# VH-VL binders against q9nrl2r1430to1533, part 327

Target 1, 104 residues: q9nrl2r1430to1533
Amino acid sequence: GGVHELSAFEQLVVELVRHDDSWPFLKLVSKIQVPDYYDIIKKPIALNIIREKVNKCEYKLASEFIDDIELMFSNCFEYNPRNTSEAKAGTRLQAFFHIQAQKL
Short names: E, the ipSAE of ESMFold2; O, the ipSAE of OpenDDE; V2, 0.75 times the mean of E and O plus 0.25 times the DockQ between their complexes.

## First folded at step 19 (VH-VL)

Design cc26 (framework fv_nezutatug; at its last fold request DockQ between E and O 0.87; V2 from the best seeds 0.85)
Fold by ESMFold2, fold request of step 20:
Structure cc26 (fold): chain C 104 residues (1-104), chain A 121 residues (1-121), chain B 107 residues (1-107)
Amino acid sequence: as target 1 above (104 residues)
Amino acid sequence: QVQLQESGPGLVKPSQTLSLTCTVSGGSIDYGYTWHWIRQHPGKGLEWIGSIYYSGRTDYNPSLKSLVTISADTSKNQFSLKLSSVTAADTAVYYCARGPYTTDNYYMDVWGQGTTVTVSS
Amino acid sequence: DIQMTQSPSSVSASVGDRVTITCKASQSISSYVAWYQQKPGKAPEPLIYSASYLYSGVPSRFSGSGSGTDFTLTISSLQPEDFATYYCQQANSFPLTFGQGTKLEIK
């Protein structure tokens, strides 16, 4: 973790948030609107939470940052069938992320 | 960084159950990845055996499905392979591997060192 | 099941040569092919994912291309450390399948 790594994490999170397919990932899923989500997904996470962790310097290694981003996608694919809008958005955003993550 | 290490008996008798464990360090198996078993037969290519997801869900090679069980022990950060009713054809180097949990692009970005299993009388 | 056919099965080349290895899928897999390098007695190591993206730390002399059914791995200027067997893998659908390998010998 140095200052350059934290800037790279912030830049990557900004690029993810700006991507057209970020909409399922911006904030945590509502338990009121989706009551069973938290019965299935035990480690919920979203881009706003990841961005806050970057801002607070909570990631000491690039691998920790990557792990949280991958968890975000995996939660999407675990909960949502492949044919849903959420899973399709996740597939495209994850592909974008894998290209960008090579820079870390 | 994440590292994978296979362990288990190197010699197994025909008709027994082959049992291998992959120990993961530098990362957690309950984070959002897919964990694979692959084997390499002597002088031949690679064969995917099956995978376990962070959730405990599994996918198996249909050619092995009735003989294979993959499981995970999150408290030990390990996942395991059991292959029943082995024959000499199951002699191979066995690898564990990690890849992203995806919908369409299951490549493997981290591999264990491999462990040789010989099935012989 | 999707079959992956590599060619050639082996090649012998000199340091500095350009080497091309091909891999053909029995049906379209878009760009979802990975390439691995395996040295004797060692595990496969990732080189390329999604047909053309190099893993971090892979030398720039390696490149990949292709889409649909036809894929190519190229080494632009062969080095002594490139002696190995190379495998393609279709990553698109289960069961995941690998090519039979191409053994590269350095003279």
Scores: ipSAE 0.759, ipTM 0.920, lowest interface PAE 1.0, mean pLDDT 93
Fold by OpenDDE, fold request of step 20:
Structure cc26 (fold): chain C 104 residues (1-104), chain A 121 residues (1-121), chain B 107 residues (1-107)
Amino acid sequence: as target 1 above (104 residues)
Amino acid sequence: QVQLQESGPGLVKPSQTLSLTCTVSGGSIDYGYTWHWIRQHPGKGLEWIGSIYYSGRTDYNPSLKSLVTISADTSKNQFSLKLSSVTAADTAVYYCARGPYTTDNYYMDVWGQGTTVTVSS
Amino acid sequence: DIQMTQSPSSVSASVGDRVTITCKASQSISSYVAWYQQKPGKAPEPLIYSASYLYSGVPSRFSGSGSGTDFTLTISSLQPEDFATYYCQQANSFPLTFGQGTKLEIK
């Protein structure tokens, strides 16, 4: 019972999810909506997956957590041209993340 | 945490191909990020050679493009640099580095220790 | 290509001094500048990214500022371990380019 004190990873995931530019990253890309996505992106990941990993304490090092987040952004920029809304959102969210990651 | 280590011949003859390998530990080269080769001529500044993304896509310095090939071997968790037709001007310390995959902000957040390559007959 | 003009090429200073290094980009690169410190025989070590953000572990006496074309690295109070060569890098577009470097020497 009582209020759970979030870990640094949990807190950062919450902040990422709440960010205005998180919408491309909240869940895995739909194969229905983007039929060729998984032909291009071989290691898909999203914030909900990362959150689950955090909840399961699968990250032993900050670098592991950061790697998953960076993979998420990498996938976004690999698939989406820089002038897309997704890439632009990703750019802003990544910038935010980079700042926060230094505190981990 | 990720670590990078350059390796390869320290001496290359003119007109030959310089081949270097960057071995990555503590992280996978196909797990996001951008991977870079940079060199530094003796007593001089830094020159970006090229980059390879985790997907295998590459970007090269136009000044060296015709001579440079960067590739990755995910099975060995390595990425490599080949510079053909080397001259004395290619004598330098060669660094591999990692940085975030971005749209517009490609900085290097982790560097290898560098490896010296001398081009000499 | 975007040219990064770094100045000065060298500077002599004493412990405790305030040191300023400047980089000017040939075109606007927003805030996409990184700074590196390099000691003899060692690889460059990242100090700052995105013009003004310090990497974890970098002493707070280091600071970066600027946007557009003019960027500055400042060491507020020079320490003995700060004598090194510093490089700026534009990170905005390919080819990635570096400043010529600034060798910070002890006076």
Scores: ipSAE 0.929, ipTM 0.962, lowest interface PAE 0.4, mean pLDDT 96
ESMFold2, look of step 19: ipSAE 0.667; ipTM 0.907
ESMFold2 (binder alone), look of step 19: mean pLDDT 91; pTM 0.940
OpenDDE, look of step 19: ipSAE 0.896; ipTM 0.950
ESMFold2, fold request of step 20: ipSAE 0.756, 0.734; ipTM 0.920, 0.915
ESMFold2 (binder alone), fold request of step 20: mean pLDDT 91, 91, 91; pTM 0.940, 0.942, 0.940
OpenDDE, fold request of step 20: ipSAE 0.928, 0.927; ipTM 0.962, 0.962

Design cc27 (framework fv_nezutatug; at its last fold request DockQ between E and O 0.85; V2 from the best seeds 0.84)
Fold by OpenDDE, fold request of step 20:
Structure cc27 (fold): chain C 104 residues (1-104), chain A 121 residues (1-121), chain B 107 residues (1-107)
Amino acid sequence: as target 1 above (104 residues)
Amino acid sequence: QVQLQESGPGLVKPSQTLSLTCTVSGGSIDYGYTWHWIRQHPGKGLEWIGSIYYSGRTDYNPSLKSLVTISADTSKNQFSLKLSSVTAADTAVYYCARGPYTSDNYYMDVWGQGTTVTVSS
Amino acid sequence: DIQMTQSPSSVSASVGDRVTITCKASQSISSYVAWYQQKPGKAPEPLIYYASYLYSGVPSRFSGSGSGTDFTLTISSLQPEDFATYYCQQANSFPLTFGQGTKLEIK
């Protein structure tokens, strides 16, 4: 098989993952490390999950893809106070995403 | 894509409680984001009333806080506004809107069409 | 609370004109400003976010600039459909606040 160009969703996920501020979002939060996380966050999501959904072609609309990304950020800001490293990273990554998402 | 639609009585008597509902379609209100109520008095500018986050947490305009309650019904995919003890000053077009959940940048990227509420005896 | 002082309150212009609307925040709000366009009887429509980024579908004749306390919305060449009221909004902190609006009217 030939190499195909990445879809817009795939490309954006790659860019998000490669971003310096992606570290809080790469994988689901560990329940061991953060015991109360899943008591607060009921719809956990992370970039690896979103990437998998993209690879499986589960997103039919750009809005669906955007919603998952925004959920990811929403979870971050819901759980992490503004002054935390996670929230600060999230702020920068979200800004990047907001700009890129307009191209979808 | 998401769509918002305001609904409720267009006429409310003074001292009564104004109740409005925002029905969301094309997206779930408990799936991230921040949901806002904004109003616009006739011929005037825009005033933020309050917001409810996808988690159910709320923030209110301090000028209206004692009189405002915002709630969400995830089963109906709606969030609501209640404004008690209304006066003529509460006559306005009321908008619901959606925006990203952020730490420091709460802009509204999707708006409802608005619903007119008149406070009159 | 953060106040947004918008100027002018109204402006008359002709098609093809360059129009500038200013919004000044009472304190620094970085680039956390949004601009909206509202036509009579309609809901506000988002134009700009993060002070300078246009929503998809917004004509390129619109532009936003500024950071800190001073922000500007510019229409490089006014078109008939641009006559409306424009609002800035500080999005940095609660309570969220809007400028008082600028009504752009045809001369």
Scores: ipSAE 0.929, ipTM 0.962, lowest interface PAE 0.4, mean pLDDT 96
Fold by ESMFold2, fold request of step 20:
Structure cc27 (fold): chain C 104 residues (1-104), chain A 121 residues (1-121), chain B 107 residues (1-107)
Amino acid sequence: as target 1 above (104 residues)
Amino acid sequence: QVQLQESGPGLVKPSQTLSLTCTVSGGSIDYGYTWHWIRQHPGKGLEWIGSIYYSGRTDYNPSLKSLVTISADTSKNQFSLKLSSVTAADTAVYYCARGPYTSDNYYMDVWGQGTTVTVSS
Amino acid sequence: DIQMTQSPSSVSASVGDRVTITCKASQSISSYVAWYQQKPGKAPEPLIYYASYLYSGVPSRFSGSGSGTDFTLTISSLQPEDFATYYCQQANSFPLTFGQGTKLEIK
């Protein structure tokens, strides 16, 4: 939406990227490294794509931005068993996001 | 803004199957949330019935598991509840709700308006 | 199953009073508690998540606290619009369970 919302989206995505637990989410999962990922996850997304969408003003509503962030975490929990490093990082980063999203 | 609306018959006979639908607008049911059914008996607290994930996977209250089915129709952006073999004890207001898909904190951030179901002869 | 027990079952209080509602879990649930407000004839409305964080639009007179098994919801200066039933919910594990409710009546 407006200039204030664009600034808030950018600030939040930067905070997510800088978080220690962002490493599973920075870029799309490689099909070469994880061949079955795209058979299971139908709507892949990552922080670099979300940041690009913010930069291109593709989010018209805060809810659209939040939906992409939540999809990113949901893909992680759907694909990764709970005891994996990826799922544990996702749990911590999602909790951080839920608290920080109060800024929106 | 995401909105949820329950629909279905308000009166159901004992031993029949209760069938309710939740229509979602302003968002997509396959986008990465968890979708819940909750009910509230007259003058009583809230009871979680079960949930369906964006992927179609389900979790049910063990007390109802043999009687309940939750399903989704992504083409209509709807998810549905079927509760079999109903009795007067199933008379309640039924809510659909949304929450984030999490590993350990299943709070509900959007609720439907509720639909009253009476089980009576 | 984790049982959530609310106290008191009802409260009668005056506008301006400080009101505290407690919720006790039958086992530790860390801070994974949500609170909901339900006005007569309406759906529950989200109030608090993660034990202490307010949803957007919730007045600052509401606060939540607690961890482990003991949780509180506090209204610092009761207003007429706060007449409602309040529910806590453990969000930690399935089956998700709610407290039995606390009915707040304004004198």
Scores: ipSAE 0.744, ipTM 0.911, lowest interface PAE 1.0, mean pLDDT 92
ESMFold2, look of step 19: ipSAE 0.666; ipTM 0.902
ESMFold2 (binder alone), look of step 19: mean pLDDT 91; pTM 0.940
OpenDDE, look of step 19: ipSAE 0.900; ipTM 0.950
ESMFold2, fold request of step 20: ipSAE 0.715, 0.739; ipTM 0.908, 0.912
ESMFold2 (binder alone), fold request of step 20: mean pLDDT 90, 90, 91; pTM 0.935, 0.935, 0.939
OpenDDE, fold request of step 20: ipSAE 0.924, 0.913; ipTM 0.960, 0.955

Design cc28 (framework fv_nezutatug; at its last fold request DockQ between E and O 0.82; V2 from the best seeds 0.83)
Fold by OpenDDE, fold request of step 20:
Structure cc28 (fold): chain C 104 residues (1-104), chain A 121 residues (1-121), chain B 107 residues (1-107)
Amino acid sequence: as target 1 above (104 residues)
Amino acid sequence: QVQLQESGPGLVKPSQTLSLTCTVSGGSIDYGYTWHWIRQHPGKGLEWIGSIYYSGRTDYNPSLKSLVTISADTSKNQFSLKLSSVTAADTAVYYCARGPYTSDNYYMDVWGQGTTVTVSS
Amino acid sequence: DIQMTQSPSSVSASVGDRVTITCKASQSISSHVAWYQQKPGKAPEPLIYSASYLYSGVPSRFSGSGSGTDFTLTISSLQPEDFATYYCQQANSFPLTFGQGTKLEIK
């Protein structure tokens, strides 16, 4: 097909990925590095997965897209104590997301 | 978009257990977020009762902790409130709500319409 | 527990007026404050999160400010539909707590 501008979802994913605090969320957590992660987190998700879903037009509603992002943050805070670097990064990134999500 | 709806008996006798259910539509209760119960006594302000996270973990108001149980049924996409040994003081409008799962900023972005519960003999 | 002292408890104003509601936390809670509007017989509706950010659909005449312990909700020019009860909520720590509420009535 023809070239088109990024959708709102695509744009927001790009902004999330480029954010300084995105590093815990870029890819799924490694089971090798974190052996017990998947014993605790039953619905893992990451920005690369969300980006792929966006690219495949799997999100029909903004709420579906938001739900996946919120799941990603929920997993972070469920697994990581609030004093960890991951949780702190997640806190800042989530705050950014909440602001941007109001524009969707 | 997600919608929440409270349901349960509107009348409960003293010393009995108040049981309410929040039915969630347009989203799954085990798919992130935190889920809250709040009540409002007649003509009064808002009181947080407790919360259940998407993982099933719970937090309760210490003033009610010994009497409150919040649980979730993912198969029905519902979460419930049980308040034991009720008195007239438990007469209130009960709300369920949803908010983001955060580390330090728990606000409620979607509310149910509320259900009135009267405790009376 | 963190107490939220909201003031005033009631305020009478006219359409077009500027109205300010304050909420004071018993300890510092950074910007972790939410504001809600409640009309009679209805559930609270979210207005503001994180002290100063408006939810989508909330009129721009609403604004929130503050950090630490002192927070403010401002309505720059009251409209008829704004007469309601407003609540602040500290979102920082459990147990979550609300202000006592401010009933905004028509003068």
Scores: ipSAE 0.930, ipTM 0.963, lowest interface PAE 0.4, mean pLDDT 96
Fold by ESMFold2, fold request of step 20:
Structure cc28 (fold): chain C 104 residues (1-104), chain A 121 residues (1-121), chain B 107 residues (1-107)
Amino acid sequence: as target 1 above (104 residues)
Amino acid sequence: QVQLQESGPGLVKPSQTLSLTCTVSGGSIDYGYTWHWIRQHPGKGLEWIGSIYYSGRTDYNPSLKSLVTISADTSKNQFSLKLSSVTAADTAVYYCARGPYTSDNYYMDVWGQGTTVTVSS
Amino acid sequence: DIQMTQSPSSVSASVGDRVTITCKASQSISSHVAWYQQKPGKAPEPLIYSASYLYSGVPSRFSGSGSGTDFTLTISSLQPEDFATYYCQQANSFPLTFGQGTKLEIK
């Protein structure tokens, strides 16, 4: 049920934040430092926002939580060229997430 | 749960354009996933046709590239396949599928039910 | 293009048997292999991703292994519902390609 799922969401988000490759995803990309980002990315999201949504019990279904995490990675791959440090970090963190998500 | 359903004509004449639509329910096509078309020829197994990303970008099988267009209509939560100049070789069961948007591991976690298309005079 | 060569093409086996299906990639694909089960008249169903990870709800008698070019799907104790066609898929690079399938039949 819902209480077990919310605890699992919290645990997974903590594991993602602790991962060495979380650094591009901790907070939203700065509009000032990267002005074209928000012209390309329609639905920005980051781990701090996802964690806040978990803390506020805003995810009613595991699929909603998974969708936000996948969107975070998809934004990374859509904006960043494949050989960038951001894209490489995203690839490794997403692979970690796909393994950890089996617990949901 | 995300569900995918193919629709379109089951019979197409040679040289015409095959047009199929995949309707997505329980999720959104503009939310960070990759959407695929796959077909299964009688007795030959599965062939990837192409994919469309949540952003509208596409990748096509090089063997079909000049004949294939994949597009999305986010207002209807649908993505579509057009295959031009069909022949009997295009007779197959056509599937739509979803997978995560990745850089190097494009597995498919949800499949449609499939629709049979026969190309015959 | 990465060719996936699947063997055997067909297996005749009894309930309770251990069955192994092999898939060989024409070049290294890391662990980027998925396996699908397809019953007659039905869509393929996801079974395994990343060579060895089972989808939720897949029975534990299924297992996958391998990396590089050589991959296996094993069913440790065959059940009546396991008679189907099995496909491997390389997920590493476009064009995505599938093995030709292994049909598993009752002996």
Scores: ipSAE 0.726, ipTM 0.915, lowest interface PAE 1.1, mean pLDDT 92
ESMFold2, look of step 19: ipSAE 0.670; ipTM 0.906
ESMFold2 (binder alone), look of step 19: mean pLDDT 92; pTM 0.945
OpenDDE, look of step 19: ipSAE 0.884; ipTM 0.946
ESMFold2, fold request of step 20: ipSAE 0.703, 0.721; ipTM 0.911, 0.914
ESMFold2 (binder alone), fold request of step 20: mean pLDDT 92, 92, 92; pTM 0.948, 0.946, 0.945
OpenDDE, fold request of step 20: ipSAE 0.929, 0.930; ipTM 0.963, 0.963

Design cc29 (framework fv_nezutatug; at its last look DockQ between E and O 0.87; V2 from the best seeds 0.76)
Fold by ESMFold2, look of step 19:
Structure cc29 (fold): chain C 104 residues (1-104), chain A 121 residues (1-121), chain B 107 residues (1-107)
Amino acid sequence: as target 1 above (104 residues)
Amino acid sequence: QVQLQESGPGLVKPSQTLSLTCTVSGGSIDYGYTWHWIRQHPGKGLEWIGSIYYSGRTDYNPSLKSLVTISADTSKNQFSLKLSSVTAADTAVYYCARGPYTSDNYYMDVWGQGTTVTVSS
Amino acid sequence: DIQMTQSPSSVSASVGDRVTITCKASQSISSYVAWYQQKPGKAPEPLIYSASFLYSGVPSRFSGSGSGTDFTLTISSLQPEDFATYYCQQANSFPLTFGQGTKLEIK
């Protein structure tokens, strides 16, 4: 996908990383610190990995980029009870993402 | 782009099990979305039947009691509806749909074309 | 279950008219309402999510508003292609429920 689309993906990832609620999503969950996470979450992903994929031009379609971002949030909601700080941060960041994604 | 297509019998006899399949193309059913079955009764509007999450977890409309089962087959990229003990009241157009997995906002952003099911002798 | 009461059941209007359709939820659902347009023989098509956000490709003459229990879909200047049936959906909790629909007809 075109240079304009790739710069839009990078801009969106930067805005997500800079958001105050990005803290649960910056890096993959540590298997050592959270041993059962990978028993429950089959397709782990995080903002640093998505940013690498954008930088390496691995997204051919905007839908592929959007799917990875949505997967990141879905993993958060699947693993974390809704009253946790992680799930609340995910809810706010996902709402922000849905607003920003209108610009794609 | 994601597309959804319903398939199954157009005619089902009373007391039998209605079985429908939704085939997903242009995306994967295990990629972090929620997948829904909705039906539209003649002249009565839309009714949510149930959902299956990318993880395989399900939620069902309690008004359909224990008559519904929704399942997924990731190898075929399909999810299916089974509705047991059907009556004429189950005559409807059946839709499959997709929505993002959210914490509290379950809207549907992609719909199938719908398939008409008639329950009669 | 959260009931969605949609009104009016039908409305007759002319091209260029401003049309307002309302939904009332039986309990607070924050802003978690979606709106769909359905033409005869077709599947519902998404218009609005979260009460006020338009899907990509939806004309700007459509707008949504509301929070809590009272929600509104507005078409600011009706066009010929807007004659259809409109449904609201509460998206807050299971079971997901829909309004009864509003049929928008040419006068």
Scores: ipSAE 0.545, ipTM 0.885, lowest interface PAE 1.9, mean pLDDT 91
Fold by OpenDDE, look of step 19:
Structure cc29 (fold): chain C 104 residues (1-104), chain A 121 residues (1-121), chain B 107 residues (1-107)
Amino acid sequence: as target 1 above (104 residues)
Amino acid sequence: QVQLQESGPGLVKPSQTLSLTCTVSGGSIDYGYTWHWIRQHPGKGLEWIGSIYYSGRTDYNPSLKSLVTISADTSKNQFSLKLSSVTAADTAVYYCARGPYTSDNYYMDVWGQGTTVTVSS
Amino acid sequence: DIQMTQSPSSVSASVGDRVTITCKASQSISSYVAWYQQKPGKAPEPLIYSASFLYSGVPSRFSGSGSGTDFTLTISSLQPEDFATYYCQQANSFPLTFGQGTKLEIK
């Protein structure tokens, strides 16, 4: 490792994590706290996992990075009804992401 | 980049079932998006038919719901449209499209080129 | 169902002109409107999402505005490649619905 400028993916992940509405997405959902989550969501993902993939240079294309982020949001909307705090946070964060993604 | 391609017979007889397939390349259909079917009658506007989500859940246009079935085959990276009991009114260009999975903002980011289906005896 | 009334149905304009297309929703849909451009024999191409945000690659002469029930697509200075049919779409509620389209023709 060494000191280097953040890539576009790294920067965007940092911005997503720092966003006020990132709290549902920072880490994987706890199976203990939400026992049925993994019965419904088959491809779980979270920002810490995406950040790790970015750090490991696993994304070769912007589309791959975007796909994982969209999966993260889709999982949220699939599991959480529209009126939940999680879904509302997800809606706002996704809107933010869609704007930023146009720059990738 | 993701690409969508419609395929199926261009001619269907009245009362038969219209069957189309959308093949997705450059991306996976079981990955966090919404997949749509839209059609356009000759010289007319756009009509939403229905959508399928990566989870397999579907939403249909109420005007067509009783006649429409949308399904997905993840092994082939395809999703399909079946429209039963077709009439001349079902003659149209049929498009498949992709958009984000959202709670309340369903727009189409990527479209197929469309396939023409004519209903005629 | 939410109806999208688009106006005008057709408009003739010249290169360099400012063109405005309007879409009125039958009920409030916040900012959940998309705009598409369609050329003859081609599939619709996305221009704008969420009322005012341009897709990557869309020229800056295109802009969208509005919220609630009234929405506008504006081309600040018309270019030859902009002659096409434009559609608005409400993206907020099912069934998803489109405006009837605006055909932009060369004068």
Scores: ipSAE 0.892, ipTM 0.948, lowest interface PAE 0.5, mean pLDDT 96
ESMFold2 (binder alone), look of step 19: mean pLDDT 91; pTM 0.940

